VH-VL binders against p40099. Designs and how they scored, part 5

Target 1, 211 residues: p40099
Amino acid sequence: MATKQLLRRQIKRVINALDYDIIAAESHTISQAVRSLIASANSRRVACYMSMDKGEVTTGEIIKNLFQDGQEVFLPRCTHTSESKHFKLREDHHPHLIFHRMSSLKMVRDLKPQGPYQLKEPEPHIEESDILDVVLVPGVAFDIKTGARMGHGAGYYDDFFQRYKILHEGQKPLLVGLCLMEQVASPIPLEKHDYSMDCIVCGDGSIHWFQ

## First folded at step 26 (VH-VL)

Design n11
Fold by OpenDDE, fold request of step 28:
Structure n11 (fold): chain C 211 residues (1-211), chain A 128 residues (1-128), chain B 112 residues (1-112)
Amino acid sequence: as target 1 above (211 residues)
Amino acid sequence: EVQLVESGGGLVKPGGSLRLSCAASGFTFSDAWMSWVRQAPGKGLEWVGRIKSDYDGGTTDYAAPVKGRFTISRDDSKNTLYLQMNSLKTEDTAVYYCTREGDTEEFWSSGWYYFDYWGQGTLVTVSS
Amino acid sequence: DIVMTQSPDSLAVSLGERATINCKSSQSVLYSSNNKNYLAWYQQKPGQPPKLLMYWASTRESGVPDRFSGSGSGAEFTLTISSLQAEDVAIYYCQQYYSTPTFGGGTKVEIK
């Protein structure tokens, strides 16, 4: 088994065994830190994610704060190039992410589980993001020494980052990893197509910046 | 070679209990999502329940007809899947198959999959 | 729950001839986000457990003869045996796994 796959399973096992109260507490701390970070950076257009019931930093409070502070909020939808008709990054049609603008907190809360995986995602007709200032990025594990992020293996976010750079003349938003303390790992091997984080916010409130 | 061998079936009275076992070999059992599927005599197939792998949360799901009465568990150290059946009813009479769910995508901890391997089944008869 | 309906209930086909089995789901089992149909086919011979034939509607399981093929999308699916062999006598089931797994009622394939 590949090193990444083994590490992914180990981390996921640990996280799944955690009490939700622990995850909630760390997520709260992260939310406060993220709020300050976004304010300091004068970021206005922020991409976030809908957190799962368990296994990652919860984002409910983050999203709430974004709306309260007047940021434009975007959430991701998993799609496929055959559906979206977006350009392919590979020879064949493949999965990719599209971020859609959430107009209100209510709109976010009204999202219903859909599809075989019961994901809460924006509808396809919702306005798609253009320029983003910050992307809050989920992960299975983060290397707070290097900024490396290990995702779930599908490459959705890496695809999005690559796609974003192509569309925006090589520019990318600030990539901020949200990391539970239990997701801190080192080393995390990087592949050519992997994107490292510009910043990682951890469950203890620490913020780690990378060049 | 993947093998699944069910045991524990037999005759039981309504209201009784029975525990089925499934011995797995030929693959990394601890990584597999496992399900039970039953087939009443001369009838079709009916999904009974599922248990995920430990690293995917080890959670269980049950069909409505058996929810609250049946419990699925696993012992990865013994490569064994279990089905505890309580408060059995006559309509629970069936051959019970142990099944492995097909390859799961690492990024999805939710959802359902097909069943790529099946045991020979064990017969459970509930009769007064 | 998604209801699966197969047709016909029974099919008699001469050796070497084509056998066609239909399966319909009460709602689409196509996930547009990955363009996959969450549909499987199984073969069950007398006195044996079911055996997986197809998944994702049209992908053959390893070891399955190429005379078996799956087609369809959305809510309409077909299993085809291009040239029926004696060993193909069995009951065939479709199954969706878009949501809580459900099976069709089965189609009995016999030799005419």
Scores: ipSAE 0.722, ipTM 0.883, lowest interface PAE 0.6, mean pLDDT 94
Fold by OpenDDE, look of step 26:
Structure n11 (fold): chain C 211 residues (1-211), chain A 128 residues (1-128), chain B 112 residues (1-112)
Amino acid sequence: as target 1 above (211 residues)
Amino acid sequence: EVQLVESGGGLVKPGGSLRLSCAASGFTFSDAWMSWVRQAPGKGLEWVGRIKSDYDGGTTDYAAPVKGRFTISRDDSKNTLYLQMNSLKTEDTAVYYCTREGDTEEFWSSGWYYFDYWGQGTLVTVSS
Amino acid sequence: DIVMTQSPDSLAVSLGERATINCKSSQSVLYSSNNKNYLAWYQQKPGQPPKLLMYWASTRESGVPDRFSGSGSGAEFTLTISSLQAEDVAIYYCQQYYSTPTFGGGTKVEIK
């Protein structure tokens, strides 16, 4: 745990020091790679994330391309089992993600920052995803040797993946990590509840597949 | 033991400048988000501004009344927080407290926090 | 900015009796995503800086006596001192940190 925390801080420090233009450039490259990946996989239902202003791969172009190419686009909303009334994976109520369908690019662009963290999230009443083909996954760091992903520590995505498997008889979507070059790290310790990526797309355009 | 010690307060004329310092000890200063909160004599508390940790970007936020006039900075090597106050106004008269923002253990680090430790404060008086 | 309103402005309570301080926010400070209320309580004794008493509306800061309790959710909150002690004479402030931090006007608690 200490190791992960240290790594998170290190990566965050590096990312925060990056020129926005660098992030933009890498994100563009990633967007192109993702577009090709989605096409080759004939994926139709794609979960993405609404990128924040800084600190991660920007997803604006990815989202735009998804709509242009006719994919169904889903964005996440952070919620809590006490609110969502979804089943608990733990004894107590706990946070988890719900993905909601974005009907159009305009809908995405119209999302407004909300809550104490000013996240751009879909409204709760928006249609929730069922089957997903691909989930584009953010992270703090990625291990391109193993497929390991280090999140921010809250376990939102791991929870979602576990939840998804339960609901879909052990099946899960293709998990694709979006990784800035500055987020490449090795090794990344994995815990029992952590999910590795099936694929990691890096800022240099490289695509790394894992079994 | 966590300690925050403000200094630099005093009497200044309107339009003048003053720089406050806050010496921190008893915790890893570099990891902490720090804020300034002020209290006019006989009045309540008013948040002035904050500075995040370096690994969280070291960015600053300011209350509207002081934006453009006040600047918060930090020197982690000295465990010191600063408040540069320019173009001071009479309404800036207050005890200025250095505060540490509490760790909410939240996933997101872009939000706001409570203040778990406070210094004794330093009095700034702006008067002609 | 979220406006915080405390009531009463002043409260005199006998030793050993219950003191109740109310705080209202102009909008909810409950975040549904984590089901937490972004509200803190502070105690400020004469000539001293504020001291954190509560965060997340009801979680006591370390070292705070159990006679202090926080309750409420959304936009209405209460700080209760179950049995007022002499050392509890102070001004109490609520503070929201759902958005840009703002404080209530304070409630002065005195011994009757």
Scores: ipSAE 0.388, ipTM 0.787, lowest interface PAE 1.4, mean pLDDT 93
Fold by ESMFold2, fold request of step 28:
Structure n11 (fold): chain C 211 residues (1-211), chain A 128 residues (1-128), chain B 112 residues (1-112)
Amino acid sequence: as target 1 above (211 residues)
Amino acid sequence: EVQLVESGGGLVKPGGSLRLSCAASGFTFSDAWMSWVRQAPGKGLEWVGRIKSDYDGGTTDYAAPVKGRFTISRDDSKNTLYLQMNSLKTEDTAVYYCTREGDTEEFWSSGWYYFDYWGQGTLVTVSS
Amino acid sequence: DIVMTQSPDSLAVSLGERATINCKSSQSVLYSSNNKNYLAWYQQKPGQPPKLLMYWASTRESGVPDRFSGSGSGAEFTLTISSLQAEDVAIYYCQQYYSTPTFGGGTKVEIK
């Protein structure tokens, strides 16, 4: 995990040095490409994420477009198997994600920062996802030649994908990585539990498909 | 092996200014989130403020009593943390410790942490 | 701000006997999403800076003797010294890091 840590550090330094205008312009371009991708597929149930202040593609416009286009929108909540009572993927209880249905854009905009990290997450009682068509996936770095993704290190998304496959007879949703141009890197080392993307949408609007 | 050495303390009148320095060694300073914690004579500990690593955004946070008067900065090329203290009050009299935050490689960069290494401290006395 | 309250203010314990220090927070410092308590303990010997003893409530820092243990969850926590030694004479502080850090008022441990 030493080489992943060095790459994370390098990429985060570059992204945190970017002017907001650059991140905003790339995020807008990504939002339009994602909108087109979802429209061209038979995609109705879309999981997205609430972008942090820094270090990733901003998702506000994406979420707004999803509601405007009549999609079912799901947002993640970090939890723990001891609290959620969902099955364990490891011997000990561990962190994982649950996606929850957001019924309106107002509901998303009304989310308040909670907990020690001040995250805007759905409340635990809100309806959990089942079938998803598309998952929009964050990361620190993406390899546009292979589909490899380097996450933030906690394995939340890889756990969710494995959990999803177990629950759905090995099926998975379309995994779409959202990537600023400055997050493109090669090679990205993969471990046994790492999932790669089905496609990556980059800050220049390009869409890269993989098998 | 980790060392944090504060300097710049002394006697100053209310309304005056001082600049504290903290020389760091034995770890990769540029990766670390750094804090100042103070202790008034015979009293407990009080967090003053922090500065994050450059790659986590280099942002600062301050305790309410010092906001607008104190400024934390860092020079990664010199492995040095600074505390600029302006408009000093008698209530600012304390030993000021330079500290390193632990476990800052957590998934989220917005969190708060414990302090795994402390300097010896430097005394600031604000009196007329 | 989360207010941290320690008890007792001072504690005299015979050499080799058990010392117990309590820390209470004004709100829970347990984050259920990762099942961690955002609480640390520090030891400050006379004339020295504080030294980290425990983090995540019950995890001992490297090099801290096994006689130190932390317990509790949510809003109430305990630091225990199972067999007090002369070198343990110090002031002990708890600290939360669920939000902007705050410290307890300290507990002075002395030999009886």
Scores: ipSAE 0.627, ipTM 0.855, lowest interface PAE 1.8, mean pLDDT 91
Fold by OpenDDE, fold request of step 28:
Structure n11 (fold): chain C 211 residues (1-211), chain A 128 residues (1-128), chain B 112 residues (1-112)
Amino acid sequence: as target 1 above (211 residues)
Amino acid sequence: EVQLVESGGGLVKPGGSLRLSCAASGFTFSDAWMSWVRQAPGKGLEWVGRIKSDYDGGTTDYAAPVKGRFTISRDDSKNTLYLQMNSLKTEDTAVYYCTREGDTEEFWSSGWYYFDYWGQGTLVTVSS
Amino acid sequence: DIVMTQSPDSLAVSLGERATINCKSSQSVLYSSNNKNYLAWYQQKPGQPPKLLMYWASTRESGVPDRFSGSGSGAEFTLTISSLQAEDVAIYYCQQYYSTPTFGGGTKVEIK
């Protein structure tokens, strides 16, 4: 088993054993920090994610705050290049993310679990994102020394970042990792296709910036 | 070689209890999602329940007919899967198979899977 | 729950001939987001447990002979044995895992 795979298992075990109240408390702290960060940066177009029941920073409060503060909110949908007809980053058709604009908090709350994994995702016909100022990024683990992020292994976000740069002449949004304290790990090995975070917001309220 | 060996089956009266065990070998048991599937005599296959790996929360799911009566658990240190059956009914009579769910390395931990390995099964007969 | 219906209930085929088993789901088990059909096929010989033959509708499990093939998408699927062999006498089941797992009623394949 690869090193990353072992680390994923280790972190997941720890996170899954955590009381939800701990996750909620840290998520609240993170939400406050993120709100301040976004305000300071005068960011208007923010991509977020629909948090799972367990295993990552909850994003309900973050999303609520984004709408309250007047940001445009985008949520991801898992798709496939054969379906979306977007360009391929690989030789064969492959999975990738598309972010869609949520017009209101109600719209987000009205999302229903769908598909074999019961994901709450925007409908395909919803407006896709173009320019993004900030992407709030989930992860299994984060290295607060280097900015490295370890995902779940599917490469959805790395694909999206690469795709974004291609579409926007090498530019990318601010990548902000949302990190529970229990997800802090070092070192995290990075591969060529991995994107590190510009910033990591931790459950203790600390914000770590990287060049 | 992957092996699953069920045990604990037998004759029990309605309302009785029985605990089945499944000894696993030939793979990293702690990483596997495991299910029970049963087959009544001369009938088809029916999923009974599932337990995920500890890494994925170790949560359980049950078919409606057995909810509240059956409990699935695991002891990773012993590479053993269990099915505790309480308040047994005649319609619970079946060969019970322990199965490994395949391809659980997916990004999502909320899905369902096919069953790539099966034990030989153990017969449970509920009769007065 | 998704209901799986197989047809026929029983099938008698001569040795070396093609056997075709159909499976229908009450709703689509195709996930467009990954373009996969959450459908498996099993073979159960007399006195034995089921054996996985096919997953993702058309991917053969390791060790399964080439004469077995799966096809279909959405809610209609087919298991084909291109040239029936004596050892293929068994009951075959389809199973969806798009949601809570459910099995078809099975198709008994015999030699004519």
Scores: ipSAE 0.716, ipTM 0.882, lowest interface PAE 0.6, mean pLDDT 94

Design n11
Fold by ESMFold2, fold request of step 28:
Order: C-alpha cells, then structure tokens, then sequence
Structure n11 (fold): chain C 211 residues (1-211), chain A 128 residues (1-128), chain B 112 residues (1-112)
C-alpha cells in the first residue's frame, strides 16, 4: 500500500481530534503571520481559498485582513476544461481551478454552497484572475524542511500552477502553504507533478522559506 | 474477497428494539464508509443511513424516516458495523443490507457515493 | 430529495435481443466541475442482494459483462443489455448519489 495514504490517515485522525478552539487559535496566529508576509512582499493581488468548516486552517480572518489592507482578493472555483473553455494540459478534458476577483468582503459573505460538495465558490461570470502576486495554498501535509506539499489527490493546485506558468512565460506567483502544526510532516512522499511551496506558514506563527 | 455478513434480524413487536450486526472481511474496514440499505417485502431499495471512516470524521447521516430512532456505529477493532433500531414501527419491516460505499477517498470528505458491495441481508419483521 | 423515476416497470425480452431501461432524475446529477454523472445501476437477481453494475453512469464495475452499457447525462440515463442472457433475469435499479442517495422504483426484466 502507499505510504502517502498512511500519512493522510494519520493527519486526518489528529485533526479530527482537535477542538475547534485550537484550530481557531492556530488560524488566528497564521492570519497575523500572513498579514506581515503580504506586507513585506509588497503584494497586491492575493489568491486565497474558502476554508471548509473542519480539518484545515480557517481563512475568514485572512480574507477580512486582505480587504482591510487594500489587497485585490481572488477565490477559486472548481471547473472542467470542457465547460470553462480553458486549454487542456492533458489529452482529454479535465478538472481545473479558475480564480475570480472578489470585489468586497460582502461579496465573499454572500457566496452560496453549490454542487454535491456544497462548496462556496465565485459565480462563473465574475472576472477571472490574470497576474497574481501570492497564492495561499491549502494541503493535507507540509514538509517545513523542503517546502513539499501533499494535497488531497485531485491535483487542482498543481494544475493551476502549471497553467499559470504557461500563460506567464514561466513566471509564477509566490506560493505560500498554510498549515496547522498538526499538518507538519517529514518526509512527504512526492509524485513527479507536485509543486513545492516558496514558504510555509505554520500554526505557531513560524514562517519557513525555501527560496 | 470482500464479504459482508449481516445478523440479528428477527420478529419484534412495534415499539421494540433490535440490534443488527455486519461482520466485514476482505478489505480494510477502518478506511471504508459503510451504509445500511433496506428493502421492504414489497419493492424498492431505501437508503437508511451511513457512517464515515474515522479518518473522515466518523460522522453519521440518516434518512428522515429513521432519524432519531436508529443509530449506526462501528467497531474497527472487530471489523463490525452495527445498526441499533429503537421504537420500531411496522413500516420498518424489511430486509436490511450492510453495504460499502465506493470511491470514498475524495478531496472534501463530504460527498455521497454508490454501494460497491452488499451483504446477503437480514430480515426484520415488525408485527403485533 | 432527488426523485428517481424508472421506465418501464417491467419488460419481457427474447434471449439474445436488446433490453433498454430508462432512468430519469428530478434534477441534474451531473457535476460540471468534474464532468461526472452521479448515477449508478444495480442488478438484483431473484432471491439475491443487489449487485453493482455501473457507476458514474457509464463505468462498468469489474466482472460485469460488456453486454451491459450505460449512457445518458444530466437527468436522463439508459442501461442497455445488448444481448439478453438467461442469467440477466433480474430487477434493475438506478441510484443517484449527487445528494442523499435515492433509488429508482426498479425495472423487472424477464425472458419473453
């Protein structure tokens, strides 16, 4: 069996045992560290994600801070190349992410759960991102020694990073992994297509750089 | 090979209780999401409820007709799924199938799935 | 809940002939973001539990003969048995899993 599955199970078990107050405290600490990082990187266009209720860094405070600080905020929508009319990275049409500009905190708060997974995502007609300065990246596990990230296995973020590079002459935004202390792992079994983070912000407020 | 073997069915009076068991083998039970599906002696299949793997939160979901009366639990050390049925009604008369959900290792741990393996079923008869 | 409607309720088909079973959902079960139809088909032979035939509308479960095929998308689906065999006498059920699972009422297939 794959060691990746075993690591994923171990992390999920630990996170599911955490009280929400612990997740909230770590998420608050992360939000302050991210705020400082955004300021120091002179970043204007920031992609974030809508956190699930459980099992990951909560992003509500991060998103609020981005708007308060005058940043342009982008949130992801899961889609498919057959629907989006974006180019394919594989022979057949496949799933991918599009980031959409959120004009205000009210717009974010008005997002409705959709689909079989009840995700809060931007509507398709909303302006798509082009240049991004920073992408805040979720994951199941992060290796603070190497910058490695283990995603949930769907490959949405890795596809987006490759797509972004193709569209921007090999350039990429700053990739910032957000992780609870309980999501720190080493070593992370990696596959050939996995992108590494430029830095990882952990639940204790530490920031680990790999550039 | 995957096996699911239900037991504990029988005749019970309305208002009574019964506990069904499902012994699982041939797969890693602790990774699986498990469901109960029933079939009244008439026709048709009706989903009763599910329990997720511990890794995905161990939570339960129930169909409206049984919510508050039925409780699904699991014992991963014994590879056993349970259905505790309380306040039984004549409408609960059915063959109860233990089932495994397919393709449950998904990104959000929140989806719904098809049922890739079924036990032989155990008959519950609720009658005066 | 998503209501699943099957037609016909029953059909009789000669050995070696094609059987066609229809399933309609009260709303789309296609998730455009992954291009998957959240629909499964089951076979229940007399005196036996249900057995999975198809998932994602058109993917055949391992060990299912290739005479079984699934088609359709969105809210309308078809299970086809291209050449009916004696062992195919059964009740066939469709099931959606886009939301809380629900089943169609079943279609009984008999030999004519």
Amino acid sequence: as target 1 above (211 residues)
Amino acid sequence: EVQLVESGGGLVKPGGSLRLSCAASGFTFSDAWMSWVRQAPGKGLEWVGRIKSDYDGGTTDYAAPVKGRFTISRDDSKNTLYLQMNSLKTEDTAVYYCTREGDTEEFWSSGWYYFDYWGQGTLVTVSS
Amino acid sequence: DIVMTQSPDSLAVSLGERATINCKSSQSVLYSSNNKNYLAWYQQKPGQPPKLLMYWASTRESGVPDRFSGSGSGAEFTLTISSLQAEDVAIYYCQQYYSTPTFGGGTKVEIK
Scores: ipSAE 0.414, ipTM 0.786, lowest interface PAE 3.0, mean pLDDT 89
Fold by ESMFold2, fold request of step 28:
Structure n11 (fold): chain C 211 residues (1-211), chain A 128 residues (1-128), chain B 112 residues (1-112)
Amino acid sequence: as target 1 above (211 residues)
Amino acid sequence: EVQLVESGGGLVKPGGSLRLSCAASGFTFSDAWMSWVRQAPGKGLEWVGRIKSDYDGGTTDYAAPVKGRFTISRDDSKNTLYLQMNSLKTEDTAVYYCTREGDTEEFWSSGWYYFDYWGQGTLVTVSS
Amino acid sequence: DIVMTQSPDSLAVSLGERATINCKSSQSVLYSSNNKNYLAWYQQKPGQPPKLLMYWASTRESGVPDRFSGSGSGAEFTLTISSLQAEDVAIYYCQQYYSTPTFGGGTKVEIK
């Protein structure tokens, strides 16, 4: 949509202009809040993502803390139903995510940039996730009043959540959005298939829960 | 409707400098990723470098032979792309084309694309 | 860098007959995540800039005659002109954009 793409571009300009020190400070605060959240929920199986150097919450500390605290850590790989042989959610074969278990922090740090976009992703042969307790979710913008999330436009996470629910009899993991203060926006247009967050953890350390 | 018009080519001695311009019209220039591609007389095509849109970070990439010598910039208020060429060598002799990258995807700011529109080119000759 | 190799270097074809141009890459340009081949084809007539013909290996650019088609996947690709016309006399280039863009050496198409 035009309004959704305009908001996405506006937020991206702000985020790309931020100094690393601001992103690092907010990311550290988020990592502490996430650590407390996971401990309080007694969560074991946590899906995270590999952050880029700029433009989003830095996840390096979060991933380190997950391993230090004895959690099972899962990271995403972009794929296509024609290659993965996973079932389709649409008429034609389409892109989707698979989360893979990372056995150690060293394994994460050894991931190499691959493909046309130079993404650091697990290799396809690595054990795929089944049950997840928490998914840490990236986005371009988050609405802290409603739980709405605006992603990058490809629908990878929304597809994964729908796929997860189909495979687990309607159950879903706790969805936790990770949000720099500069990514807070309202309103965020939602479409029928867009998933909202169960909570959003912001750069000031605040945690916003939704019913 | 899309038009790209290069200017600023000419004869330059080795070690010299030259600045090329590309005037763009018929599209939202500030949204576009722009590239320079060159073609030595009687030879094939060689990508020179690119500059991304401001909202995708405004960053530049360069081919190895020109890295450190050439600088790409843009002025979105004037719909103009620039190529500053320093320390020119005889092997830089070519027609320089201004190009637009097609079908750029917003969520992968690290991607590469094809070139959907080309200017007529401007000749740069580096000889003593 | 991904090296692009075209064959033949030149091709002479009678009017109305089929012309076939081959392009090979030194590594696969297929991205499994989106199932797309990062390959384009260009036509360059004498005294003119290149013009985009095909992208994603087989998608024809708007305004390109349907006698032009692209095929192949991975590391081997073909541009086909099903019935050669006089205006198709040009040099044809393939280009990968899986990584830093590189072009093939070109294939000159002439009337026999």
Scores: ipSAE 0.582, ipTM 0.841, lowest interface PAE 2.0, mean pLDDT 91

